Miniprotein binders against q8h113. Designs and how they scored, part 6

Target 1, 357 residues: q8h113
Amino acid sequence: MVIYHRKVVFTYVRAKRFYHFLNIEMVTDFKSLLPVIDISPLLAKCDDFDMAEDAGVVEVVGKLDRACRDVGFFYVIGHGISDDLINKVKEMTHQFFELPYEEKLKIKITPTAGYRGYQRIGVNFTSGKQDMHEAIDCYREFKQGKHGDIGKVLEGPNQWPGNPQEYKDLMEKYIKLCTDLSRNILRGISLALGGSPYEFEGKMLRDPFWVMRIIGYPGVNQENVIGCGAHTDYGLLTLINQDDDKTALQVKNVDGDWIPAIPIPGSFICNIGDMLTILSNGVYQSTLHKVINNSPKYRVCVAFFYETNFEAEVEPLDIFKEKHPRKETSQVAKRVVYGQHLINKVLTTFANLVENS

## First folded at step 21 (miniprotein)

Design M1
Fold by OpenDDE base, fold request of step 27:
Structure M1 (fold): chain B 357 residues (1-357), chain A 85 residues (1-85)
Amino acid sequence: as target 1 above (357 residues)
Amino acid sequence: SEKVEVEIESDDPFLLEWAVLYIKKLAERYGAEVKVKKKDGKVEVTVKGLSPEVAEKIAEMVKEMAKLLGLKVKIEIDGKEYPLS
C-alpha cells in the first residue's frame, strides 16, 4: 500500500489589488462658495515666453479653468494692486456719494457728455425692473471719429467729480492697473482653454474697450431690495472692488441656487462675460448674478469691465473651435458687434432716465 | 490692544480653509498678527493687536460670514464671548 502524499501546493495567487487610488480629487463642491485664486505665480511669469511651462502658472491655470467651467466667478488675490489704492478708491467713492445731490448733478450723465457721468438712484433698469443704485458711468476715452458712427454716441471725456479733488487721478491710475490685471488674467484663461497666452490679444482684442461703473447702493430698512437686477455681463472680464463689510452680490450656481459673494478684503471678485463665452466657443459660460440691497448702511462697488475692441465682430476663436469642437447647432456661432450692443444698452437705459426724470 | 479668538467647526475642509483665509485677509487689512491652530474638523484663529473698534468690527464680520455659510463658530474678544444671536 504505497501512500502517495499528494502535496497540495496552495499557490497563493497574490491578487495584486491594484488600489487604484482614485485620486478623489476633492471636487471642492463650489456649490456654496466662489473659489479663491492666488494669481501671483501667473503675474510673476506674465512676460516670460515659457510661462506655460512654469509649475506655479500651471497650478493657477488649472484653478482658472475649474472656476470658469463650474461657476464663472472667482476671487482674485495676489493681483499686485496695492490694498491702500483699492481701499482709497472705495473711500473716495463714498465721499462722492455723500455729497449733496446738487453737487453730484454737476457731473450728470447727458447725451452731449457721451452718456458719461452721474446717474441718480432709480434711473438704471435691468430687464425692465428698476435698480436701486446711483452710479458714475465711465468709458474708455477715444479720439473723435475713432469708432465711426457707432462710437459717436459715446464720444467725450469721462466726467470726474471735482470733489474729492484727487478722484480723477486716482481713478485713472486704477483703470490702468485694472486693464493690466485683466490682460494678465486673460493670459491665464487663454492657457486654460489650451491656447497660447496671447489668444485674447489678437485681432478682435488689440485695442480693448473698457467700461467702469462706480456704483452706490443706498441703505435699506427692508429685505430683498434689488440693487442690480439679475444679468450676465456682456464683456470679457469684470473686476469687482466692493465694500468688505456688506454681502450683497449673489451668484447663481449650476444648481440654480444663489450663492452670496462674501467680500474678501484685498481681493477682487472676477467674473467672465458673454463675449468670453463666445470667444471660448462656449466652453466658459457667463454666470447670472444680481445685487440685493440688504444693509441699512450705504454700500459702494466699483465694477471694471474689460471688453473687446469697440468694433469687434465677436465670434469663437479658431484655436478654441479646434480645441473644443461643438456641434453646428450651438447658438454661440452668432457674430455680435460689441460697440453696437453697448450703444443699444446705453440708449435703452437713457430712454428710461428721460421717462422717469 | 485687543484680541479676537475664533473657533470654527466644520466637516468641510474647503469651508474651513476659506474661513481661515477670510479671517487672515481681515487681519491683514488692519495690520494685525494672526495665529492659526488646526485640528480635524476644527480651527482656532487668533487675531492680535487690534483696537477695540476693529476687534468688534472683525467679530461682527466673522459672525455675518458664519451665518451666511451656516458655519458653527465661537467668537471671543479678549476672552469675553461675542454674541452670535
Scores: ipSAE 0.738, ipTM 0.909, lowest interface PAE 0.6, mean pLDDT 88
Fold by OpenDDE base, look of step 21:
Structure M1 (fold): chain B 357 residues (1-357), chain A 85 residues (1-85)
Amino acid sequence: as target 1 above (357 residues)
Amino acid sequence: SEKVEVEIESDDPFLLEWAVLYIKKLAERYGAEVKVKKKDGKVEVTVKGLSPEVAEKIAEMVKEMAKLLGLKVKIEIDGKEYPLS
């Protein structure tokens, strides 16, 4: 009877913001857990003009506000994407990574492919450290010249695995559903910030870019292997579909502790990105996270990044400046061009590949 | 068909609710029936209609979850204690 008395010092930081109505003080102050949000009430009303007045929407919005303030990460359930599709995405991803290396190289990432396709293990670097994962990098496809000279670097089709043959069609369907889900979550977040449901559908956000990383983490027999180094996500929202039987994602809480993001079957892990931090006038901070490979079994993760428009010059939205005024000295005021940042990141990652090849 | 019975003890109602939800989602993933009994500071979750392989998998996943969270649990498969160490 080994009583693991790890004193998790539950410092109850009673953030007394009484939202009056539902006395479910879910003490969201679990510095040790990510909140779970059933968003089904939000999705049921997401196309209704009066959605903000619906009691179920108000409850979900309150949960989103707390999650985005306290931890910047949450589980999403009731998201309307079939478990069969979610699982098939992971299954086919396993099947691809199980292929011989020569078969994976048929879709090798190259500059001529617009930096789309397969990257081998040890190619990705985070903060100058090698990540122990392989991936397929995908980006929203766009017409040649759509994004001018900046976008030219990413021009090209996505390189989908040809085995299994249905992989492309599956992933294109999955991308559409993740795009729709991300938009609808952002309607809830827009309401949580005290805007209309549509603040994230304005000029800089109406034609959202997306990135998808189909990630494979090799099995390890060593502790503390970095699968992905500590970072914040750059965009608006990330939707994480991962294997259910392996805890690898770690999230840094407000105390600076790393908490495990335990997979919940049929859930997404959702997190906010740096662009949402800016747009929210810094009300919602992106949270530092990492992946630790800690299983002898291969692990897959499909990360869908819902982004701004490619040309977006991201600044705090006026409605959120008004609702959440900040002192001018906040670092949040830096105008950032999303597409330029993405290109710089891609080129830096590729340069590191050439130096370590 | 096998059953997995999980007793969860915590003074933290959110941790209890989260752990119950986790087990429910495990059961849903395998098409299993779930029964929940709540008492003050304790929850008993019963998952039924499992294959032996799925019962062991659920027990191991609950054990790992409990270890990661520092959660006091008791796990039984068909009334036999599942080892936590």
Scores: ipSAE 0.785, ipTM 0.927, lowest interface PAE 0.6, mean pLDDT 87
Fold by ESMFold2, fold request of step 27:
Structure M1 (fold): chain B 357 residues (1-357), chain A 85 residues (1-85)
Amino acid sequence: as target 1 above (357 residues)
Amino acid sequence: SEKVEVEIESDDPFLLEWAVLYIKKLAERYGAEVKVKKKDGKVEVTVKGLSPEVAEKIAEMVKEMAKLLGLKVKIEIDGKEYPLS
């Protein structure tokens, strides 16, 4: 806000005081709760050449900037993906996980299946600790040979449940919508960092890889069961679609406290990952989070991970190095080859699943 | 049709607005009507047009949200207090 009837000195002081008031409110709002962002103004303008000037987009961008700087997690509403589809994805997943174990094993993870498919309860580990969940691992499919020898490990189709029969088609529709939504949110994040809308759609970013983990958490009769150990996400942006009648996700705030990420019906919980930390030159930091189960009810979570191109060599973008210069001895200067890291993780995880001996 | 009434107390205006938004999103899920009233130190949220089963589900979800946030609430279904045990 500018005060037109005041002299320059008073205008500066008043604007500074108003900004500090808003800044303080936003920080205190994120110590015990995650911000909720209605992105519908962003989506309405995301393909317009003048989107950066739209008042609604400016408001959303400001909220994204504050959320990403202060906590790295936020709810997204007004996202345009129907509540019916969001719920159907979880309902069909419940149906699959309720099947007898032998039926679920028909789509088990194997090297021949490109390391795609079902993992039984208790075989996944995070930071050396057993995760009490079962899952279906899915990855973007790509043509044989596209990513050379490194990508050969993940070649092949995803192993979708055949029951319900419509599972594959519905999930592929859902994945396309999540991909488009993530791209549009990243346009807002790019603006928040001071770039053009398309800084995350450059040559090594415009054909994003994706990962989807379709996760089932068994009900428990004791407290503090680890459903998924503390971690940060590796990619750019995660969209979390989880059962909303129980809370198990916890997020570490800037003060080091774990706060509950209570599901808001019809929303996605959205968070930034390690590659975004690198690309932003450390301005936005990926956030530790975990899943702790305290409920006797079975809970489903479908996590969509929007990544870089498979072959991307990730380093801070020049525009963000200019806008947000690094401090000396910066840990975010590391160059990372995304696909190599993913493959190394896949091979290590599978060896643990088989108890390689 | 039944109604759920939620009375919310908090000194934190962001927490109040967050809780009201949560209840509005619950109501939207079930096509229910929402009315919000403010009075000294409290916010009252009324959700109406509910089946008995949905009313109990909404009350239970609000109860869990309030417990996790340490939020002081009073929940009624058709004027009868829903237990916060």
Scores: ipSAE 0.706, ipTM 0.901, lowest interface PAE 1.1, mean pLDDT 85
Fold by ESMFold2, look of step 22:
Structure M1 (fold): chain B 357 residues (1-357), chain A 85 residues (1-85)
Amino acid sequence: as target 1 above (357 residues)
Amino acid sequence: SEKVEVEIESDDPFLLEWAVLYIKKLAERYGAEVKVKKKDGKVEVTVKGLSPEVAEKIAEMVKEMAKLLGLKVKIEIDGKEYPLS
């Protein structure tokens, strides 16, 4: 009896300290480095109804809170996705981009293909500047008519490379694992914001859309070639699986300086997006980042974007408005229809592709 | 088999731990053994069981990481100093 009483009191004290830790934690500045977070304690408990009280989870949640309040970027290790799969994704992507141009064009983006497929080098622009990369655009597949007139233009299967032949099966397995990983990280982020683990699994969030950009950066002999201009990501969370023998990704820190995101082997680089900024009531703000290429080696980057439901009307969640009140209800408080914005970006991007053909 | 020895000097324990983690993850990619020895303000990381090609690749990647972070390092392959310039 006494033993159980002490366990209950200990658990209560730890849970209360956890919430207090979340609300008064000093924001750590990351001036020259991005934080590394081993999320294995979070993953071990993510289906446990009392995960919020686990000491390992509390530690991970604190690290997520510090990273997301400051730089909005972090490495994820202990994620449970095998190195073999992570590397094979990049190896097969290298093999595809090494094919003759005419072979890559067999899966080119068209309106008939639902704006899914291959984009040649030089047709992508960020803030009016050309991006020196090629890519395959992929989106979650959905049944005809599911998202009404808004979703109609994006209907259709992804155009996966047929060479290598196993590409589609590999990527579908990878996407399922990235989706599950992203959901579990968002459970940690929900706790970091002071909510239940499941605040990002509500009605308009429990059937997440996803985007994948499979990007190839040609080798360069010049310095400071723009591979991808400065931008923020639109969705909730991005998982970046990139070649790790050269550094090209740069992240803007809170002081306004660009810092290198040095790839750590076996890790994902992870960052928050604009929809998370809105949902968190502005507590976590998405971060400008860019890709500057200085390497003569061809480099691949497979970016997985975890999004809201396609039809989500995104606004600050009530729990986070309560926990983290803001001075004004300006741009962050605006209602945003995710699918509407996605389609607008897809159509604008394709118009630019046609114009640069 | 060859080994890479990396001596890292910094007054910032955060940088030391980050750099050690980087080398551990790099070694894990190649299935190599890692030993870490901590001293006052310095850490020595030894990566063992490497082919000559992988040892040079690891040394070069550690060199690049150290440059980007402004870390003071000394790198050796089988006791021979690996050039940092």
Scores: ipSAE 0.744, ipTM 0.913, lowest interface PAE 0.9, mean pLDDT 85

Design M1
Fold by OpenDDE base, fold request of step 27:
Structure M1 (fold): chain B 357 residues (1-357), chain A 85 residues (1-85)
Amino acid sequence: as target 1 above (357 residues)
Amino acid sequence: SEKVEVEIESDDPFLLEWAVLYIKKLAERYGAEVKVKKKDGKVEVTVKGLSPEVAEKIAEMVKEMAKLLGLKVKIEIDGKEYPLS
């Protein structure tokens, strides 16, 4: 018996004249579903200077604010990326993971490849537990020496499957579209935090890094197999493109319950990362999530992570510190360098690979 | 071409709206036509122009969605009840 707690959110709109329309938006806080946000009104105005005054943008911004406060996860529809491209990415990803193991190993992750390429099943660990997935790990490519000695570990081209031959060009196009989409969602989130549309395009964010994990989850005949352990994402935003016919992603709600993130065809799932939590001065909290392999069928998921600058010392943005003041004791007092965190994660994963090989 | 007919019962209008959106997105994914009839606490969704394989796939996906959400549903393929067990 799931007790539906209806939170009545009273939004006091200060309109001038006496009409007490109690718009009791009974936001039925349906604690069992992620909100669906059509962002098409935001995208239609994303390059307009006065976008914040558009009624459609205001509605989307209000939906983003609620989603980011209450659950830190939402579906994105009206995102402008073609369904054909989204599906072709998943189809080609299935085709790669169906290849013989020896063929997948042609793009194996190595230190000489800048830790880019194919990661076999059982190499990834989350919180000291082995994850039941395989992946292709991709990172933004950069010139040698661009990120000094820290970045040197990740220097190299991405390793793409050679079959089909079009895979590289498809994924490079997809990365560009996900980058543009992430930026435009962040304009809406910036407005929701009460900034300008461009607060997430400042010094720490002018050259955003990205990570992409092309993930394959093997079919299982056992219950409660952990495909990916419980974690928060580290970056700003994650865009998840997954198979439509398998519910595996689980999101922890504010009550501590696990909500199934049912795939909606033609949607992304979007979530907040830890860096967005910091930048927002903790207004929007990253949400704990996991993947449970619960299907006898193979499942794919393409996760695109939109990040800060590689060398960004991430701290709360001044505008959000001013607008959303917190007690000093609750400030994340430690500057975190994104690139150093990423490298430490990569090296830790690789050490585990060598020990378990 | 086959049709999938889904009756959804819920006292939660948000669940009904979400379930209707889900079925619309399924229909869009497969190039199918959708008709929706709303009544108090009930929605009837009809998806048309399906192959037999796609009709069965949509029925199974709706069944799984309904199970995960605790929704009361009836599913029919061409007027034959699709089993929920």
Scores: ipSAE 0.762, ipTM 0.919, lowest interface PAE 0.6, mean pLDDT 88
Fold by ESMFold2, look of step 23:
Structure M1 (fold): chain B 357 residues (1-357), chain A 85 residues (1-85)
Amino acid sequence: as target 1 above (357 residues)
Amino acid sequence: SEKVEVEIESDDPFLLEWAVLYIKKLAERYGAEVKVKKKDGKVEVTVKGLSPEVAEKIAEMVKEMAKLLGLKVKIEIDGKEYPLS
């Protein structure tokens, strides 16, 4: 047996030499593996007045705190969303992306469609690098006029595929469940930060916006194809539902190494975003991650982004400034108007999409 | 019905526990029964109640997980060794 200290994020080159190092042993904390959190005790009590004092909740909250302070990524199990639904979402997404290009274009992104809909392979860029994926962009729907002139750009219904026929109903059911799950996880995160369960349900947060990207990654015959370039997520919490028969997601750990986020069947991969970093007064920092494809198989990923209210002016919450005061030398978080930033990003992305189409 | 047996050897208890959890979740997806037995610094995970197609799929997924984690494993389907090459 050879004992091996894993100081380098697992890569394709090292994996290809796997048979030479079959007896490799990893000795790690969260440097090479993402934590797995069974949140069922949290969910069982999340509507109870005294949830903060429940022993099961306290244990889950401790695990959330450690994960969010360290890597900012974790798996959730015991989340109560059926495996059938999670898999059906991916199956129907596979069916849509397998359609001829001209069929997918029937729901293409346009300004008239509120910047909702299908974008073809290769027109998206992250950090100046072309992303080898196709996608459907979806946003929370809202009544005309609700968010004034700023929100007018994004008004209108999402463009759901008509083939498969049941796609819209399935995804709307899924979105409701993801919204509820995200809210409940954020109650645990609020407790982890030393607040009440409801700090992320205050005036500027109780009517959360959401974004969903339904992503298809074409199969590749090359190594290390960029499916999605390195980035952090903008909002509060992301729930990732991805095909679990190939690993492509990589997460940057606290040592600066890229580690694989191996899909665990029936779980969500969850991560925190930039708005949570701001709201927590910098205690929890969003984490760089990327998608690198090295498989000939087509792979789908459905990413649900739980955000603030559209009109939120995001700044550190007072309770977390008190609980976690910043060091004088720490960078002062910039105040952000969520909806304005989202619209600017949407318009910039679309302009680049058109320019590169 | 078929069964998959996975013998896992590791000195890292967190990696071992993570790998066992992975196999349990994979088995749960297919409604399969799981038995875990620890013996002499190794863990044996048995997944039962599988169709032939699902048994092979589970074996292949375990093989890929082990490869990515650098785990030492032995995989059998109905007592027949599943190739790791």
Scores: ipSAE 0.684, ipTM 0.887, lowest interface PAE 1.0, mean pLDDT 85
Fold by OpenDDE base, fold request of step 27:
Structure M1 (fold): chain B 357 residues (1-357), chain A 85 residues (1-85)
Amino acid sequence: as target 1 above (357 residues)
Amino acid sequence: SEKVEVEIESDDPFLLEWAVLYIKKLAERYGAEVKVKKKDGKVEVTVKGLSPEVAEKIAEMVKEMAKLLGLKVKIEIDGKEYPLS
């Protein structure tokens, strides 16, 4: 009787629990950040006839093309405007909004002032909703009758505050620099669209209008207060100078997500407008954006809007229709008179003020 | 003069480059010296020549930026950990 002791060797297969740490690679999708573009190579060549052939310009143009296709918003650095001037604009804007309400009312917006001047909190409406900001609305000044009956509604000087005393001269200098910067960025965008550098300096664009909104956003102790409702800008190009310490601007990316536009010190945020969308034959789409007041501290933002000629019948430029052909049935084929559109917007905003005052 | 030291960890080189640029622009705004050391998936940024008030302000702005971007950061002011919570 050979008793075969079957040694059951229990091989304890230690199941290594591969904890797959799902590294949730939060793929910080490239779509969560606005691109930063150093435009200094473009500015260094902006007056050169052969600028399109410069390797530094070609690199900037490629960055502008991607930014305008993918998000319609970008940071601008290397823009040549001094950080001291950019900051002084914000500091003096804070000083104005800190003034007593009765002092701010000395420059109150009125129809007789050509809809120029101070708007109190809750005067501005975006898509039928009240915005939680105050502002000074400025427009390019022009001689009486220059823009006929269409322009008559906006005739008058800008209403600058008397306090701080230097504010007018500072802002007039700033407007000039923003105008020059906008023109030079548009030379890069013109190249990015496959045109000459000067397509945005043609017949409809030789005497560019501008709008400037000097915006104050009050401090809030509540979440999701709408400082400015969701919109696209109407013009060609917007330059945003904002406080560096508060993230309030939100941009809708191509996936439909709202991304924060974190302020970068010494940068502008730049975005394209609806008129650039039309002129580009719809290659570059204006991007929906909004402001959410989310800080207990007061926030300022100076938005400079570089526009077409006031009377421009805006249609796709022939060169961009050729380079980027579309079906004629596109919404982009609709001619828009810029000045009439601006006046209709101003009058609608003011009518809403009268109804809600 | 105080220093702010920021360690950033990310596998996204674009996010690292953006965060480094942000800190450089903060330093430029205050006239501060910046040193950057790059390692694989890590960046160490040192900002020097700051007042105590500016050092705290930079640390808070970096903390907020990192929170908004989901970045893993460590912040030190003069070798003392700046709280992220």
Scores: ipSAE 0.718, ipTM 0.902, lowest interface PAE 0.6, mean pLDDT 88
Fold by ESMFold2, look of step 21:
Structure M1 (fold): chain B 357 residues (1-357), chain A 85 residues (1-85)
Amino acid sequence: as target 1 above (357 residues)
Amino acid sequence: SEKVEVEIESDDPFLLEWAVLYIKKLAERYGAEVKVKKKDGKVEVTVKGLSPEVAEKIAEMVKEMAKLLGLKVKIEIDGKEYPLS
């Protein structure tokens, strides 16, 4: 199918150039604002063979391209996940964190629980500085033995709260929807990079892993308390569902200034991670962000991390190396084995948590 | 039912559009009716059908958004000016 492949490639390349031209006249440079993208046209056509030629998809892809090139953060609306579900996730999470400490400890993180579960306030550090939050760590569950010895330590079920009731069922429904949404957004991002819609799914995302951090930030009576220190996300794409009546997330823009990521009701805040930087051959760059709390009010953030296949060897994709060659540097293959890195982080984080408890 | 009226002033048309979108999404959360009137350099957004508690919550959230963006606004609940400090 060489002839067919060349026709499809040329079609996507022409569409990419059209998006670039149109985008130039409409872009705001995103120095002080994060872009808002209505992805409903993308979702309406995501299984359509000729989705790349749909006018609505063309417009969404152009917005994704500009956002990922310039800032790496954007809001997603028109995503099809009900506002009721999004709010119930946060409401039930508030109810759990309001429980007495001894009740929360019933699901505490341990090695025998597969490093899944509750972490108390003050035991997490970023760059040597204490992060003022509590959390529940969850990971995709997998069959015993699926990922060999390296995956063994993460085997076992997530530890879901039994109070409030129905928390597990709610969150498993939510995770399925976030997984589907993330896949569809990455189809749009693949088009934005000049690939087929399925470029990532063909090699790196056939069986994607995921991580979820369910985070509570206690209220503070002083300014600039570090809820989470500055970092980039490791994986591909993050969907953030947070309380929307207080702003604490800050994002570093291209000029090096921190700008607020004001929650927009009914939206997800979405950002790209380090693995996407590698896969795109550096065309898209993950973005430093932090959580700084100035509010006396308790706030919740549920972060869903969409990752590569657990056993993926992550390196720039050949099509993107050809389309987006890097200037003045050799193309150093940044080969990363995702699962090995994840397990190393999990073990290191837990060891540090025990030492600082 | 009460209404919240927001007058937004900026020389950046994209900042105006962003702020209007924010208020629309906030109004949708509470099932409220929204009317937008655009003028050169200004936008007037009216949110209707609110309980008193929700009207004050919307006004406070709009106030905080405007503060974080450095955006000049005037906010009224049922014609009475909502304090910005």
Scores: ipSAE 0.743, ipTM 0.913, lowest interface PAE 0.9, mean pLDDT 85

